# Designs tried in a protein design chat: VH-VL binders against Rho GTPase-activating protein gacD (gacD). Part 24

Target 1, 185 residues: Rho GTPase-activating protein gacD (gacD), of Dictyostelium discoideum (Social amoeba) (q54f80r185to369)
Amino acid sequence: APFSSATLSFINIFKIITALKKTNAIETEGLFRVNGNAESVRSLWLMLNNVQEAIPVDGNSSAHDLAGLLKLYLRESKFPLVPLELFTSPAVPATIDEARVFVEEKLPTENVRVLSYLIEYLEQVSLKSSINKMNPIGLGVCFAPNILRSVNTNPSNPQFQVHMTNIQSHCNFITLLIENRLKIF
Key: E = the ipSAE of ESMFold2; O = the ipSAE of OpenDDE; V2 = 0.75 times the mean of E and O plus 0.25 times the DockQ between their complexes.

## First folded at step 16 (VH-VL; framework fv_lutikizumab)

Design n6 (from k2 with heavy chain S54Y; at its last look DockQ between E and O 0.72; V2 from the best seeds 0.73)
Fold by OpenDDE, look of step 16:
Structure n6 (fold): chain C 185 residues (1-185), chain A 122 residues (1-122), chain B 107 residues (1-107)
Amino acid sequence: as target 1 above (185 residues)
Amino acid sequence: EVQLVESGGGVVQPGRSLRLSCSASGFTFDDYAMSWVRQAPGKGLEWVAYISGYGDETYYPDSVKGRFTISRDNSKNTLFLQMDSLRPEDTGVYFCARDTPYWEGLSYFDYWGQGTPVTVSS
Amino acid sequence: DIQMTQSPSSLSASVGDRVTITCRASQDINDYLTWYQQTPGKAPKLLIYAASRLQSGVPSRFSGSGSGTDYTFTISSLQPEDIATYYCQQYWSYPWTFGQGTKLQIT
């Protein structure tokens, strides 16, 4: 219940991806691997949260800033796109079937919709890997920390800290989604 | 201008504790993840600890896990490293390093302090 | 853990020379690589990130290239101020690891 009610916070993901598409960011080498300007990214983020307007794009728009904005927006969402609390075990889905079951039975419908849209774009990015040098594995590394998070954000509670060994499984999960989008969603 | 200034280094016996501090200025502190990197005398660089912008994520290599604790006070633009159960192999210069913006999911270090020396010897 | 192997461990060259340092990763790190410069008694300085991107303010004589497991750091024309130890670092997988370093001297 608390997870589904927060899905409205993801509405701007669509605006950001639209901006990325308009700027042809998909052909930018190192998209999502190369950091944007932190100040620029924050400025864009504030714009979306306060004005809620479409992102103005022009020939001077930085693909890396928009890429950073997408990550930041996911990170700063009131609730995670994929709450770690939804996993019944410490292990995240590692197979297509497990991922499909998770998406179908555990993840709220609205989260599935947003995740599916995001993964679709990342798949498109990966299909241009010959140009942008971003394969599904690389994209998993960049996005897993922002997609898979705990609802509990209390830094003083070590029980909710992500162990390094789990980070790899999170990355693998995102990679799995990108590589098998049509089989999972 | 980005500045990082470490302090708190010193000489301690094995098994003792030491707390390092790093004062940051010249940038929005909480927008960046921070790390500690150490360098043993005459040796290379070793990553020691990572903390996200708001401190909700911390990571350690196996060499210091369970003994070292990274933390930060964003209201004071200060990074900390609590080192417990120190060992001779922990001897070295400890650098405070600015990591990437916490949302980027990447980790490399674009600014470093001058380091503070830590010596663990009986 | 990913091992980073630099070559050579040390080298000496003359002012104006082209200098090349290599870094090999034990597995594909997909361009998640940085190069640092550390002069004696100083903090490391970031020169290259994302394998080939020059950090702001760094002289253009420094460059990085490579892919997969093999990466190269190049100084097109060696200058006296370039005397330092150079390190590569991967940030592809935890824990982040550094190469052993290459000590560069001028003859």
Scores: ipSAE 0.862, ipTM 0.926, lowest interface PAE 0.5, mean pLDDT 92
Fold by ESMFold2, look of step 16:
Structure n6 (fold): chain C 185 residues (1-185), chain A 122 residues (1-122), chain B 107 residues (1-107)
Amino acid sequence: as target 1 above (185 residues)
Amino acid sequence: EVQLVESGGGVVQPGRSLRLSCSASGFTFDDYAMSWVRQAPGKGLEWVAYISGYGDETYYPDSVKGRFTISRDNSKNTLFLQMDSLRPEDTGVYFCARDTPYWEGLSYFDYWGQGTPVTVSS
Amino acid sequence: DIQMTQSPSSLSASVGDRVTITCRASQDINDYLTWYQQTPGKAPKLLIYAASRLQSGVPSRFSGSGSGTDYTFTISSLQPEDIATYYCQQYWSYPWTFGQGTKLQIT
């Protein structure tokens, strides 16, 4: 995949989550599990490159489009929020202590700030699971492939592929962060 | 209008190779993950390959892993399935399927091609 | 692998009948479930995703429900054009797996 023109920044995550909050998306059944309209999501994503423009929240935007925008932004940021290359010496964190050490010692400070804010919102979503039907495990499934990415994404060389057994450990890591946010961050 | 048109099916002896193509139109091909799904004669559906929008993720079930290779050329809106070491149990109709947008982290198939028949016999 | 078991394997009903097909997963799939319709000689068509959400352009007589491991597909009033085989599919965990299908015929 080509690296995107949007860079990883707290401001863009803040804009997207603010729009999700303004539309009360947290009460939407299947939030993050149900697709947005791909053309709408792409259009919203292009607006992020225009720093002065707010994300429209005129009530006609689908909560699912804004949810898709968050996932697309994470997927397309030039540098991933959590680079897989940071797991080479320690495996993917599987315990609270391992996750806390990873966050404290391995992730760059700016990535921790973004990740903490994102996980806080996903925790809020999971606390409304009786309404939206999204528990921490389900959110982990939806978000792991967009949060945990390799820096080296080259579409012309298919050997740079995520191995299937790592997928479950990636989902479990995101789930662990959501369930234990205050102990880890 | 979303269209997916498969080609390259045929009759092949066991152990030989075959390459399927799928021409996509009516949507932004680069935005979508793509899959191949097969159906043996008189049988149900089996997913056989997945590729993300830019090819950085591919997945296969154990039944075809190591023998089948999914690929795409986004400049030509074309999906491919290279099938090596074919076996009689690979016989069936092969459907090109549009998966979810690659950023969704999900996999289900909202548009399907007409399918191309593959027969591996004798 | 997550095994998807549909019941019944075949079913006959009259026009206007309520039809119910079930799909059981070998583990919790958290509503990550689709239903497809395949008319004879045609490609499958997506009817329902996320267990209960109707795909655009699908008639409202089709519905889905359930949670956890047990899911149900319902046609509220069977029409002649609904003759098809129906498949469930989970998209919770690799590999993506389908039920064996339910062939629906009209008496």
Scores: ipSAE 0.598, ipTM 0.835, lowest interface PAE 1.5, mean pLDDT 88
ESMFold2 (binder alone), look of step 16: mean pLDDT 92; pTM 0.932

## First folded at step 17 (VH-VL; framework fv_lutikizumab)

Design j1 (from k1 with light chain A50S; at its last fold request DockQ between E and O 0.75; V2 from the best seeds 0.75)
Fold by OpenDDE, fold request of step 23:
Structure j1 (fold): chain C 185 residues (1-185), chain A 122 residues (1-122), chain B 107 residues (1-107)
Amino acid sequence: as target 1 above (185 residues)
Amino acid sequence: EVQLVESGGGVVQPGRSLRLSCSASGFTFSDYAMSWVRQAPGKGLEWVAYISGSGDETYYPDSVKGRFTISRDNSKNTLFLQMDSLRPEDTGVYFCARDTPYWEGLSYFDYWGQGTPVTVSS
Amino acid sequence: DIQMTQSPSSLSASVGDRVTITCRASQDISDYLTWYQQTPGKAPKLLIYSASRLQSGVPSRFSGSGSGTDYTFTISSLQPEDIATYYCQQYWSYPWTFGQGTKLQIT
């Protein structure tokens, strides 16, 4: 089944977040808003896929590169962390209750585990907003396009295409998760 | 060195179509989202279209939605803008712009072409 | 849509002067703001992104500041080559929108 948790591998998300934690990235101004070096991010991504090792944190990669790596990994995952196909309506959850129901009834257990872990880190980032200037809303903007994706990426199929008008709702959903993590997960 | 070179501009009558091209070099084309931005004579800048790195996502403002189509050929490092049902208000210089890496989830333009002029007049 | 309002629309200053341009967004855009420079007959050039980040290769006399709805672009010491129209742009929400521009001339 395309939505089976057994088909999902998000182990590298944990590695990336561990690297971000080790480098104290949460105190970096504009974390996830400021782009990393594209070539560096791509190189890290290639290394991550080829080697089952921890990401080097010896200063070779900036916080922004690691941040970019996290985004890229989410974007390039074979199976989206939050498949749009799991929504019965084009509308994504807009309330705490709707979000809770979604993660309890629709999202596969493994996805919930990974999403919860990711959102927890983003919550931690937001708690340092006085330093890094990243609040839950800003983080939602950065992550929604990479978290909420269609399994079918065929551009010729409009059914699974993200409409511009829906982007804000996707961002709001991620923001909602960050702001209400303990109530939803 | 990043380079963007637009072509395909010209003079057309209202209701006609025009196809713009943008040749990109100096970077991994497929790693970047791309955009078109236009500028009417003596006016400011207006975002016209966005396309993701793979081309699976495209976005338009209401001013051109349904009439313009952005596309790309990553094998040829080329960006396109198909403009149909052209109107006089579409007149202006059209710039090809490199957007952010497609995974960043942001859109601002760090490199621009010199632009290609489009004139729609009866 | 988010409206971006620049002030002033035009400005004349002397070489060496400190120049300040402001951009106000119709809503909080959380530092998702860029500043572009467009010299006459040329393509726009990115100067500042993320409200205050200097683009690589851009002279240090250019800077950006602000937060929320109000942002400021500054040239610490105006140079002759800075004659251009400057634009702010928000990338907080679609559609991306630009300020109307500030035409900067040197007296």
Scores: ipSAE 0.900, ipTM 0.948, lowest interface PAE 0.4, mean pLDDT 93
Fold by ESMFold2, look of step 17:
Structure j1 (fold): chain C 185 residues (1-185), chain A 122 residues (1-122), chain B 107 residues (1-107)
Amino acid sequence: as target 1 above (185 residues)
Amino acid sequence: EVQLVESGGGVVQPGRSLRLSCSASGFTFSDYAMSWVRQAPGKGLEWVAYISGSGDETYYPDSVKGRFTISRDNSKNTLFLQMDSLRPEDTGVYFCARDTPYWEGLSYFDYWGQGTPVTVSS
Amino acid sequence: DIQMTQSPSSLSASVGDRVTITCRASQDISDYLTWYQQTPGKAPKLLIYSASRLQSGVPSRFSGSGSGTDYTFTISSLQPEDIATYYCQQYWSYPWTFGQGTKLQIT
């Protein structure tokens, strides 16, 4: 299927989110806003590429390291979870109905499955914002650059140029998904 | 030990160009976004340019957009700022700053170089 | 663009005093805020990130608090080496913006 993620898989997202849940990361203040240790995050990412091993959840890795791993995994996938090239006119969905149509008609089925699972976890994080201080808008700021990316990273490509000025609309789209998950997915 | 060392500052006439360099050591350079921040004489701080770890994303404020170009060479652990069409208002000290790891999607500066002075005057 | 306004612009205090500096954002920035110290003739140094988290190696007399649009930086017991200009910075949205600075002097 066009724009499917060759390196992005439900199994790997499931492993990372399962590790986040097992460490009770949802109660960590600043989850996804506070960075993990960069060397630890890189090490965990390299271990993720070994299909035989589960992500370690011992006391050496912080919740912030696992949060960083999720972001790095999304950032490093060859094909983005939400390719910017799928947006046309209008460029970025701004309403629940537009987002539902986009998810139902534009995203490949595997991307929808991964996105739905990720947004479900982010919704759960936002419901604990009294403890972790992360609301949907804050999560949108943290995740939009890693979720919404161009397949073609050439700055001279006109599709890339059209989307460079849409940073706030990308954050708003992720926020919309988190706030309205059940109506969209 | 994180080290950032700027070079290439000097005195130039308005309309001319200048290229700043920043040598980085003590960390995995390609894991981090990098920024330039400037400070006019006796004034506060102004963010000037941002570049992602691989160099695939760059950002500038309107005050320098179209005139300044940030770049990096990860094989040499070096950050650059090409400054074209310089104006007297660009006068200041230019700091090389280590930003957050590029996957964080955030921007604040935990290590700074000593700065290199740039003076634009006739 | 998010405007960051610091108060006061200048402040004098004695060694041992509690010092408070405020930073107001023109919109809610959800704790996406840093505090920097710049001693005269030197580069800025990161003290606080995520509104309230101390950077490694920063003395515990420094702290940050606040939420939404209003943030506070506190030195619990002023030391002579704390003479500096202090800056807040938001990292909520582009462009990244700093407060105008607060110059701290010791009387």
Scores: ipSAE 0.654, ipTM 0.836, lowest interface PAE 1.2, mean pLDDT 88
ESMFold2 (binder alone), look of step 17: mean pLDDT 92; pTM 0.933
OpenDDE, look of step 17: ipSAE 0.890; ipTM 0.939
ESMFold2, look of step 19: ipSAE 0.647; ipTM 0.838
ESMFold2 (binder alone), look of step 19: mean pLDDT 92; pTM 0.936
OpenDDE, look of step 19: ipSAE 0.886; ipTM 0.938
ESMFold2, look of step 21: ipSAE 0.621; ipTM 0.824
ESMFold2 (binder alone), look of step 21: mean pLDDT 92; pTM 0.935
OpenDDE, look of step 21: ipSAE 0.892; ipTM 0.939
ESMFold2, fold request of step 23: ipSAE 0.556, 0.600, 0.601; ipTM 0.808, 0.829, 0.813
ESMFold2 (binder alone), fold request of step 23: mean pLDDT 91, 92, 91; pTM 0.929, 0.930, 0.927
OpenDDE, fold request of step 23: ipSAE 0.895, 0.007; ipTM 0.944, 0.578

Design j2 (from k1 with light chain T34N; at its last look DockQ between E and O 0.06; V2 from the best seeds 0.00; counts 0 for: pae O 8.8 > 2, placed apart)
Fold by ESMFold2, look of step 17:
Structure j2 (fold): chain C 185 residues (1-185), chain A 122 residues (1-122), chain B 107 residues (1-107)
Amino acid sequence: as target 1 above (185 residues)
Amino acid sequence: EVQLVESGGGVVQPGRSLRLSCSASGFTFSDYAMSWVRQAPGKGLEWVAYISGSGDETYYPDSVKGRFTISRDNSKNTLFLQMDSLRPEDTGVYFCARDTPYWEGLSYFDYWGQGTPVTVSS
Amino acid sequence: DIQMTQSPSSLSASVGDRVTITCRASQDISDYLNWYQQTPGKAPKLLIYAASRLQSGVPSRFSGSGSGTDYTFTISSLQPEDIATYYCQQYWSYPWTFGQGTKLQIT
């Protein structure tokens, strides 16, 4: 299928989320909203090329660095987790029923598996919002541009730059998934 | 040390074009989103354009959409703003601003250039 | 668009005073709020991000608080070099918007 995430690895998503859990990042104020150190995040990203090693978490890894790593990994996958091209007809899902149909009928099965696992973690983060201050809407804003991307972008050619006018609907879609995970997946 | 230096401002007639440049140093330019922010004489700040680190995403407010084009050359650590169909209300000082790392998907401006003045008058 | 309204538009205070500036968003912005200082003739400088997190190298007399739609910026003991215009800015939703500014003068 043309929208399969061939370079997006469930194993790498699992490694990153496992590292976030090991550091108890869920209790960190502003998780995913506050930036990690960009050089640290890039270094961690390069270490993902070694699939036989766990991500180092022994005392020097910031929760914000691991949060940045998750976003960078989603951003840099060769094929997006949710290709924008799937929204041409129907439009971006706005209701639980529309999102369930999209997940069941439009999104490739491998992408659904990765997305479901990611959204499950984001739901857990939002349930700790009294501590971390991250509600589903805030998480939707942070994650939408990394999850929802066009297959046809070419960053080195200005003719293919994306001029997004639907950013709020994309954020709302991720929010909808987090708030209604069990009804959608 | 992070350095941002704007150039290319000037005085032009309405309907004409200008191209602003911003030279960046002291950080990994391609990791960061970049923005342009302007300030009309005696007025507050207005965000004008955003570009992601790779250049694959751009955003504009309605006031400039369709007339301004942000771009970057990561091999030369340079940010650009092409300003077409200029109007008197585009008059102001234009600041180059370092935004967040492009994977953060959010925007705040931790380093700013000195600004370059643009005047649009007949 | 999210409108950001600062209060007051201007104020005067003495060295050593506690100064408070408020910023109200037209909708909930979930702590996606920055504060900038712009001294006369210069570019803005980021002081506070994520509503309450102090930028590196910024003096600890500056702080931010608040939630939802209502945010507060505080200078605990005003210094002469704090003469500036202060701006809040939301980064919750495009377009990014700034408050109109609060001009701080020292009596």
Scores: ipSAE 0.398, ipTM 0.752, lowest interface PAE 2.7, mean pLDDT 87
Fold by OpenDDE, look of step 17:
Structure j2 (fold): chain C 185 residues (1-185), chain A 122 residues (1-122), chain B 107 residues (1-107)
Amino acid sequence: as target 1 above (185 residues)
Amino acid sequence: EVQLVESGGGVVQPGRSLRLSCSASGFTFSDYAMSWVRQAPGKGLEWVAYISGSGDETYYPDSVKGRFTISRDNSKNTLFLQMDSLRPEDTGVYFCARDTPYWEGLSYFDYWGQGTPVTVSS
Amino acid sequence: DIQMTQSPSSLSASVGDRVTITCRASQDISDYLNWYQQTPGKAPKLLIYAASRLQSGVPSRFSGSGSGTDYTFTISSLQPEDIATYYCQQYWSYPWTFGQGTKLQIT
């Protein structure tokens, strides 16, 4: 793998989103859908893992590069932001009430902190959908595979196949969070 | 300069308890996770315990789970290892090691103390 | 538990030689691997973290590579001060585990 795996950290998510805000990435068409430059994203990844300071905004990193970094960070985290093993059934929350209960009773406190912050920014992105063309449905599709993952990465695990058949429900769950953030968190 | 100094080692009988301390200096102690690693005489390294910067998370291998307790006092820049129900196989040098700061998504032990010896024998 | 198997357990080489140590994990550890050096009577020293990243202050003759279950530690040109035991360590899952060590001597 070209990138080293990392443990999910709120401060790192904060740094990335801060950089996105500083570059006014929210007005970029196709934000999180359009891939950034692979080498640029790699450079940002290395920087993120080696420095305490904020990500510099020098005009060299595009909004898509920073967006790519955010998705990469979520995907390459040691533990997923939302472990699929926390669900008692293959089905993820499909209603506001189910999502609320999941966040309050199942998801670890630190994960809730990160997820809430992330969803807040995605909500802001969706509010600019007339410009960036990223509505809650589109954002759900982009982020669900990165947010919801199994801790067990063995493809031979029987649960792996079950999770793969429920990708649409995962996307819907993220969309649900974005559309109803204040009711869930 | 980062410094870690272990203390509290000694000779004890099986079933007894011992408390190790590690004094840290030269860095913001509360920002870093810490670990204990031990080494039996003439043997390799064995991870013994992990504690997060805030102290909210701790982890142990089965070999010491239920007997050892890692803790920290961030106000005193001190790491502790309470060892209860000691066994002969617990004999070895115990190192405190600085893990990664909370803002990093990796784990490594970049600084080690010189170790404190623990001997469990009848 | 994840078992880490180092190879060889011991080796002897000459100054200037290229030295290679391997570490195999019992399962995929996704580059969650560190390499340490321990000289006799001293505490271990971090050389490589995240499988391939060189720790600050460590000579460039040391390197790490690999992926999945198989990883390699390399000394490009062996120096007299490199006499030590080397350990790999995974932190993919708890409990964190070390390899059994590789004792390196100079002929």
Scores: ipSAE 0.013, ipTM 0.575, lowest interface PAE 8.8, mean pLDDT 89
ESMFold2 (binder alone), look of step 17: mean pLDDT 94; pTM 0.955

Design j3 (from k1 with heavy chain S35H; at its last look DockQ between E and O 0.55; V2 from the best seeds 0.00; counts 0 for: pae E 2.3 > 2)
Fold by ESMFold2, look of step 17:
Structure j3 (fold): chain C 185 residues (1-185), chain A 122 residues (1-122), chain B 107 residues (1-107)
Amino acid sequence: as target 1 above (185 residues)
Amino acid sequence: EVQLVESGGGVVQPGRSLRLSCSASGFTFSDYAMHWVRQAPGKGLEWVAYISGSGDETYYPDSVKGRFTISRDNSKNTLFLQMDSLRPEDTGVYFCARDTPYWEGLSYFDYWGQGTPVTVSS
Amino acid sequence: DIQMTQSPSSLSASVGDRVTITCRASQDISDYLTWYQQTPGKAPKLLIYAASRLQSGVPSRFSGSGSGTDYTFTISSLQPEDIATYYCQQYWSYPWTFGQGTKLQIT
């Protein structure tokens, strides 16, 4: 596919989500909305890239730091999980059927596998919103900028400007995926 | 301690240019998106420009788009705002503001500089 | 764009009073709201984020509450140093917008 995610790997997403599950992060108020410690998050990220071991969770990593790690990993991947360039006519999917078509026909297979696994965890988080206070819309706001990214950084690129003016539609797309995971994936 | 120090403000005629600087210390500068926010005399706050931690993404409201350019030099921990084609409506105090770490996906301002005044008048 | 409307626009109160300021968003912002304090001649200072979470180093007399479109900022016992203009800001979506401010005076 033209927008491969060679540096974005299912194994790393799996490691991070496994660590979140082991710490029972799903019961943490404001998970993904409350910032982790920036230095701790950066340290965890460097560890993830340079060691093939599981992420240590023995009381030294807070849920907010692991949540920050997930977002940082998605943001720093060489190729975006969902390249904005794939939204050329039609625009950002706004309905379940449009999202299904996008996932089935436009997004590369490996990206779909990673996205599906990530959205499954976010759905689980949202099902515990009475405890953690994070509903699908709130999660969409937290994750859209890290999942939906342009491959190009040229300021004069129309996709670059459209990305910023369409932040709400990007959040709505992630929200749609979380709310309708089983119908889309 | 986090410090942000603005400089480069002044009095200038309409149509002219100014370049503002913001010196940052006490944190890993490249981990944070940065903003400029302005305040007209006796008025409220208005967001003016955004730049990502790497400097690869920038955004502006329509009121300044095409006239203002935000940039950063991460090796010198410095943020810049190039202000061209200045208008009387650009008059105000310009604050350098630190966003959350760029990976958090949120945009609120936890630390602000002292501001630098800009006056555009004939 | 999400409009943020503060009430009241100005307020006068005595030291020791409980002060309440409200902020209404033009749409649901799901607790993505901050409160800033700006003393005259100074930069804004973040007091509260995520609608109710107190920023580090901020005195406990400041608090925030609310949900959806309606949010409240409270000073439980007004102090002389609290003379300022207070602003809410939504960080739900671009463009990032502020309330018009509430000027708080003492006496």
Scores: ipSAE 0.421, ipTM 0.719, lowest interface PAE 2.3, mean pLDDT 85
Fold by OpenDDE, look of step 17:
Structure j3 (fold): chain C 185 residues (1-185), chain A 122 residues (1-122), chain B 107 residues (1-107)
Amino acid sequence: as target 1 above (185 residues)
Amino acid sequence: EVQLVESGGGVVQPGRSLRLSCSASGFTFSDYAMHWVRQAPGKGLEWVAYISGSGDETYYPDSVKGRFTISRDNSKNTLFLQMDSLRPEDTGVYFCARDTPYWEGLSYFDYWGQGTPVTVSS
Amino acid sequence: DIQMTQSPSSLSASVGDRVTITCRASQDISDYLTWYQQTPGKAPKLLIYAASRLQSGVPSRFSGSGSGTDYTFTISSLQPEDIATYYCQQYWSYPWTFGQGTKLQIT
């Protein structure tokens, strides 16, 4: 990791999404699918910790850079937004009921707050899919690797290794949350 | 400048093993997932292996699963591919390829090495 | 697995010509598509990502378009250095798969 991991903060997620809203990123074609400039994203990540209220945005602010910042921030969190260790099996929730039970009974309250807020924005993005070409499935592909992570990063422990067969289920889970936000949260 | 240089290719008999290496420079190696992609003589490209930036995740297609092992040494900016139980159909040029930045969660190959040839024949 | 089918398999054109290559996916891949160029004896090179985004440093004569299952790669004005085999690749679903390639020659 290029940066030291920090605690996941709702406030920081709020700052990033607010910046995305201010730049009307939701109407940008390929939002979250098109990569931002890596150096710009890194710079934004460093700046994020130094701003108190809002990320300054101007005419040079790229929606794709801010999109990259959101994903990077999730990835660099000290504790994953959705730790894979919270699942009793390698399988993640595949139904609305399973997802609801997971959110209510397994996920920490602060994680639920952040996840709910994030999924709400992604739902809004998907509602503009006619413009930005990002449907819930596409968004699931983009975000699942950054949301669902193992706390244990030891590659020698097969219990916590993500298998290929699990990748699709992780993407489907995020898609499920986006499509059924009000039924789950 | 991003550079990827493969090595370790050669001629081996079926059932034998071979280890490929890829030396990376010009970027922060650990910030990128890496891939191996191969090309049989006169054929197209086939993805062979994936490894995350930290090395905690590895993926393989069914064609090589259980026989090939991808690994990396971030302290030496080196990617590896251990190939066991080699078969004639494994013959081809093997490329190492860089993924997108690790946070993007999208896997395509923005830089490739020149490749190293592997020939499996009796 | 998602199958990628390119057409044509081979193509000959003259310098300055407009060249078009197509790639069809066996299912909707939602613009998760790349185009690569491979010249003989050299490493593949990324030209287009996200179906239509030009990679940095790539000449503007290269472009990509399409949606759903059908995608198109275009060279607006063919140059001698464009002699190569071109490949499409989907990264929508694991495993990542390539088209069979299109060999482009200049007459």
Scores: ipSAE 0.772, ipTM 0.899, lowest interface PAE 0.6, mean pLDDT 92
ESMFold2 (binder alone), look of step 17: mean pLDDT 91; pTM 0.915

